# VHH binders against Uncharacterized protein MJ1408: the designs that were tried, part 38

Target 1, 350 residues: Uncharacterized protein MJ1408, of Methanocaldococcus jannaschii (q58803)
Amino acid sequence: MSREANPFKKMPTILMPDELMAKALRRGEKVANEMRQKELPWLLKARFVEEHKVRTIASVVADNLQKVIDKTPPVRKLPKFYQEMVEVLVGIDDFKKSMGAFKWASELVRKLGNEYARKIRKARTPQQAGKLRKEFVGRVKSILEQIHPEMAFVAVAREKLKDLPTFKDLPTVVIAGYPNVGKSTLLKKLTGADVEINSYPFTTKGINVGYIGEIQMVDTPGLLDRPLYERNDIELQAILALNYLANLILFIIDASEFCGYTIEEQINLLKEIKDLFKAPIVVAINKIDLVDEERVKEIEEKLKEVGIEEILKISADKDIGLDELKERLKKIAIKEFLKDKDAENKELEC
Key: E = the ipSAE of ESMFold2; O = the ipSAE of ESMFold2 at other seeds; V2 = 0.75 times the mean of E and O plus 0.25 times the DockQ between their complexes.

## First folded at step 18 (VHH; framework vhh_6qgx_2)

Design l6 (from i4 with F27L; at its last read DockQ between E and O 0.80; V2 from the best seeds 0.74)
Fold by ESMFold2, fold request of step 19:
Structure l6 (fold): chain B 350 residues (1-350), chain A 126 residues (1-126)
Amino acid sequence: as target 1 above (350 residues)
Amino acid sequence: QVQLVESGGGLVQAGGSLRLSCAASGLTLSRYEMAWFRRAPGKEREFVAAINWESGDTYYADSVKGRFTISRDHAKNTVSLQMNSLRPEDTAVYYCAAEIGWTPDEYLHTSYYDYWGQGTRVTVSA
C-alpha cells in the first residue's frame, strides 16, 4: 500500500535558484510568444505580452516551491521511527525552518506577480511594460538567492531521507546476531520468497524485510551483528531508532561456533543489545544438529543466567524447531504490539 | 540550443525486440527527468517509461512493465528504451522528452516536459 512507503520518497527534486529561474523564464517566454500572435494595438499588445509573462513566471516559481511543501510529510505526524531518523540525519527544527522559507518565498513571489501584473496593465509605453517585467524578474531572482541556503539544506535532507526503509505498522520482529549464525537462512525459511532488501543508514548491505502473515520480520545485516560500542554516537542513534520499530528481538546463537565467534562473544553481543533495547528478546540456539545435547544445555544455562526466558532450539538448515519458533514469535510480537497501541491510547487520554 | 533526437525505430514481428535511443544535444542531463511517450494511431500520447538521470530511478507504465527497460548512458549522453516481447498494440510513434527535476505524479503527463524529440516510428506486425 502507498501508506506503507517511505514517506520521503515522494519529495520532488529541489531546484536551485538558477535552475528554477531558468525553467520559469522558458515557460514565460513560451506564453509571451503565444501572446505576440494576437492582433492588438501596439501598446495593448505590449501590456498583454508582459503581463502574461509575469503571471507565468510567478506561478512556475511559486508552484514549484509550494509543491515541495505539499509533498513533504509533516514530521510530527510520522511514525516515531521516521521522526527519530529525521532528527538524527538532518535535524527536525532546521528542516521545519527551511520549509518555512519555501512558504515565505512562494507567497512573496505570488504577491509580487499580482502587483507587477497590475502595474503593467497601466504602463504608458511598451518600454515601461518591459521595464516592469524586468524589475519583477530581478526581484524573483533576489528572493530565490535569499533562500538558496534553505533550498540546499532541503536538497541534502531529501537525499538522506529518500532511502530510508519502508515499514508497515504491524507487529515487528527484528533479527540480531553475529554474521553467519544463520539469520538469512532462517528469515527465508520463516517468510518464504517475500524478502525485500531496503537501505538503512550505516550499512551497505541494507535491511531485509519479510512477512509471516501479518508479522513483519526484519533482518539487520551490518547493524546488530558486531559490538555496539564500536559505533560512534550518530551511528548508535540510527541503530537505537529500531526501538521504535521492534516489538520483539530474535537473537540467533550459533551453537557450533562455525560462524567464527565463541558462545561467550555471542552472549556478550546479546547483553549489549538487551541493555539498549526495550523490546523483549527471544533467543534461538541454531545449528543444534552440529553439536551434542550437553553443549546445547550449557548454552541454555548461560542464557538463563543473563536473564533470557524465551529460548528455542532450532536448525534452520535441517528444518528443526521452525514451526514452534514461528508460533512463539507471532504470539509475543502481537502481544507487545497491542501493548504499545494501548499505551499510545492512554497518552492521548491524558 | 536543445535538441532531442530519437533513433532505432522500425518494423519488427510480434514477439521480437527493438532498442530505441535518444541523444541529447545542447543540454546537460545531470538534473533531468527523461521519458518515453508513445502515440498510437488515432490516440493521444501516453506515458511509457521514465528515468531520473541523477538518481537512476526508473518508472514504467503498467502496460510495458517487465517487457521494456529504460536506461541511461553517461558517456554518450543518451537514454535508451529496450523493448522486448513486442505486441501489435505497441505500434506507435515513440517520443523522447526531458524536463529538469522530478515531481511525483506530474512526470506521467506530457505537459510536465518542455523538451521533445520529433519521434521514431515503431511498427509491430502480427
Scores: ipSAE 0.725, ipTM 0.917, lowest interface PAE 0.7, mean pLDDT 88
Fold by ESMFold2 at other seeds, fold request of step 19:
Structure l6 (fold): chain B 350 residues (1-350), chain A 126 residues (1-126)
Amino acid sequence: as target 1 above (350 residues)
Amino acid sequence: QVQLVESGGGLVQAGGSLRLSCAASGLTLSRYEMAWFRRAPGKEREFVAAINWESGDTYYADSVKGRFTISRDHAKNTVSLQMNSLRPEDTAVYYCAAEIGWTPDEYLHTSYYDYWGQGTRVTVSA
């Protein structure tokens, strides 16, 4: 595939027991009607009709369940970001158990289909053949009702997981900072193309994804733009999943404070993000055209006191410092991305 | 007893528009995939567009993407196909189809759907 997509968008509709059984019975009767047109002796015709009903019902049910399994990505094979989001939104253990139930039911229905088809071929009367088919149908209904909770669980999981954002496996820079510090303007200037808006849990604004060549840039409105104390545990877990995406954090400071937050408040947010993320941080002091050089120097000194090693001075509006920032981001993000790939390869070797 | 009835077919000049409608009776559509297929003279039915009734998700054949719009109307229990920028190669009998659920790739095939309408003829003149 030339472009990565959310792997959960390919999950089929999860039919409930009565829905799947009704579909199977419709298809079984359709086949039975076709078989009744054959010119066969009375008993042989009854066997033939009932056998084909059973085989069709079994295949419709079993194939439907198996297709859910086949079209659902195995969680352990997904990038860590998606694994964490499955845990947060759904629960990996329950998801795996439910897929196991689908597999068990699919295999059992196939087994019963074969078993009853063999019995029907040996039926001594048309009435015995019909009774065997009715028994088979009853057992399939029972199996589906037995896994009804797992079917319902997977249906809910499908709806939640279909909304997950799509990320490429590329060096990734996550942009952070208070609202109105210039994040969106900077993203557009650096990427030069239309920014994709993607859903992300616990923000109604979505996330913005853009690219600088092979560097994936992610702006996180509503996620990394306010203090942690405003987050519940589930929101925090979703934010922490960004650790599996971010090779580099770009934190934006508004030197002018026109964003509505003091430099102290902005640095306090930076410190919280620094504690949450394993990725290195580059700070861009934005809007330097609106303040004097002394003020920018003061901000730079405070950032160094916090332990920030990479500081750039820019104005997104005036196109000041953007080329240097772009090249610095690329260098660090690629370096960190390759380090993470080496760590993953060594983990797999164990 | 399930019944699908198409309407809105007719003759139209190239570049023109038509709106097809499919009225459904005898089933609750809430869990259904609804689709339009078409059969040009001497050819087999081919997929045109589909809509999932519950989610509103839509799918289009490449040949009609950007020109045709499938939509649903809960109050009328109908599915519509708005066909714009019509071309002579769009000439066909258009069929409405329905099946419970959506399965990737399979929804493109006639064998996926158990319920079918009688068809409505669309002729696009040069």
Scores: ipSAE 0.720, ipTM 0.916, lowest interface PAE 0.7, mean pLDDT 88
ESMFold2, look of step 18: ipSAE 0.721; ipTM 0.915
ESMFold2 (binder alone), look of step 18: mean pLDDT 83; pTM 0.857
ESMFold2 at other seeds, look of step 18: ipSAE 0.697; ipTM 0.904
ESMFold2, fold request of step 19: ipSAE 0.723, 0.705; ipTM 0.917, 0.902
ESMFold2 (binder alone), fold request of step 19: mean pLDDT 81, 83, 82; pTM 0.844, 0.856, 0.843
ESMFold2 at other seeds, fold request of step 19: ipSAE 0.699, 0.714; ipTM 0.907, 0.913
ESMFold2, last read: ipSAE 0.710, 0.712, 0.715; ipTM 0.909, 0.913, 0.913
ESMFold2 (binder alone), last read: mean pLDDT 83, 83, 83; pTM 0.855, 0.856, 0.855
ESMFold2 at other seeds, last read: ipSAE 0.720, 0.712, 0.712; ipTM 0.915, 0.910, 0.911

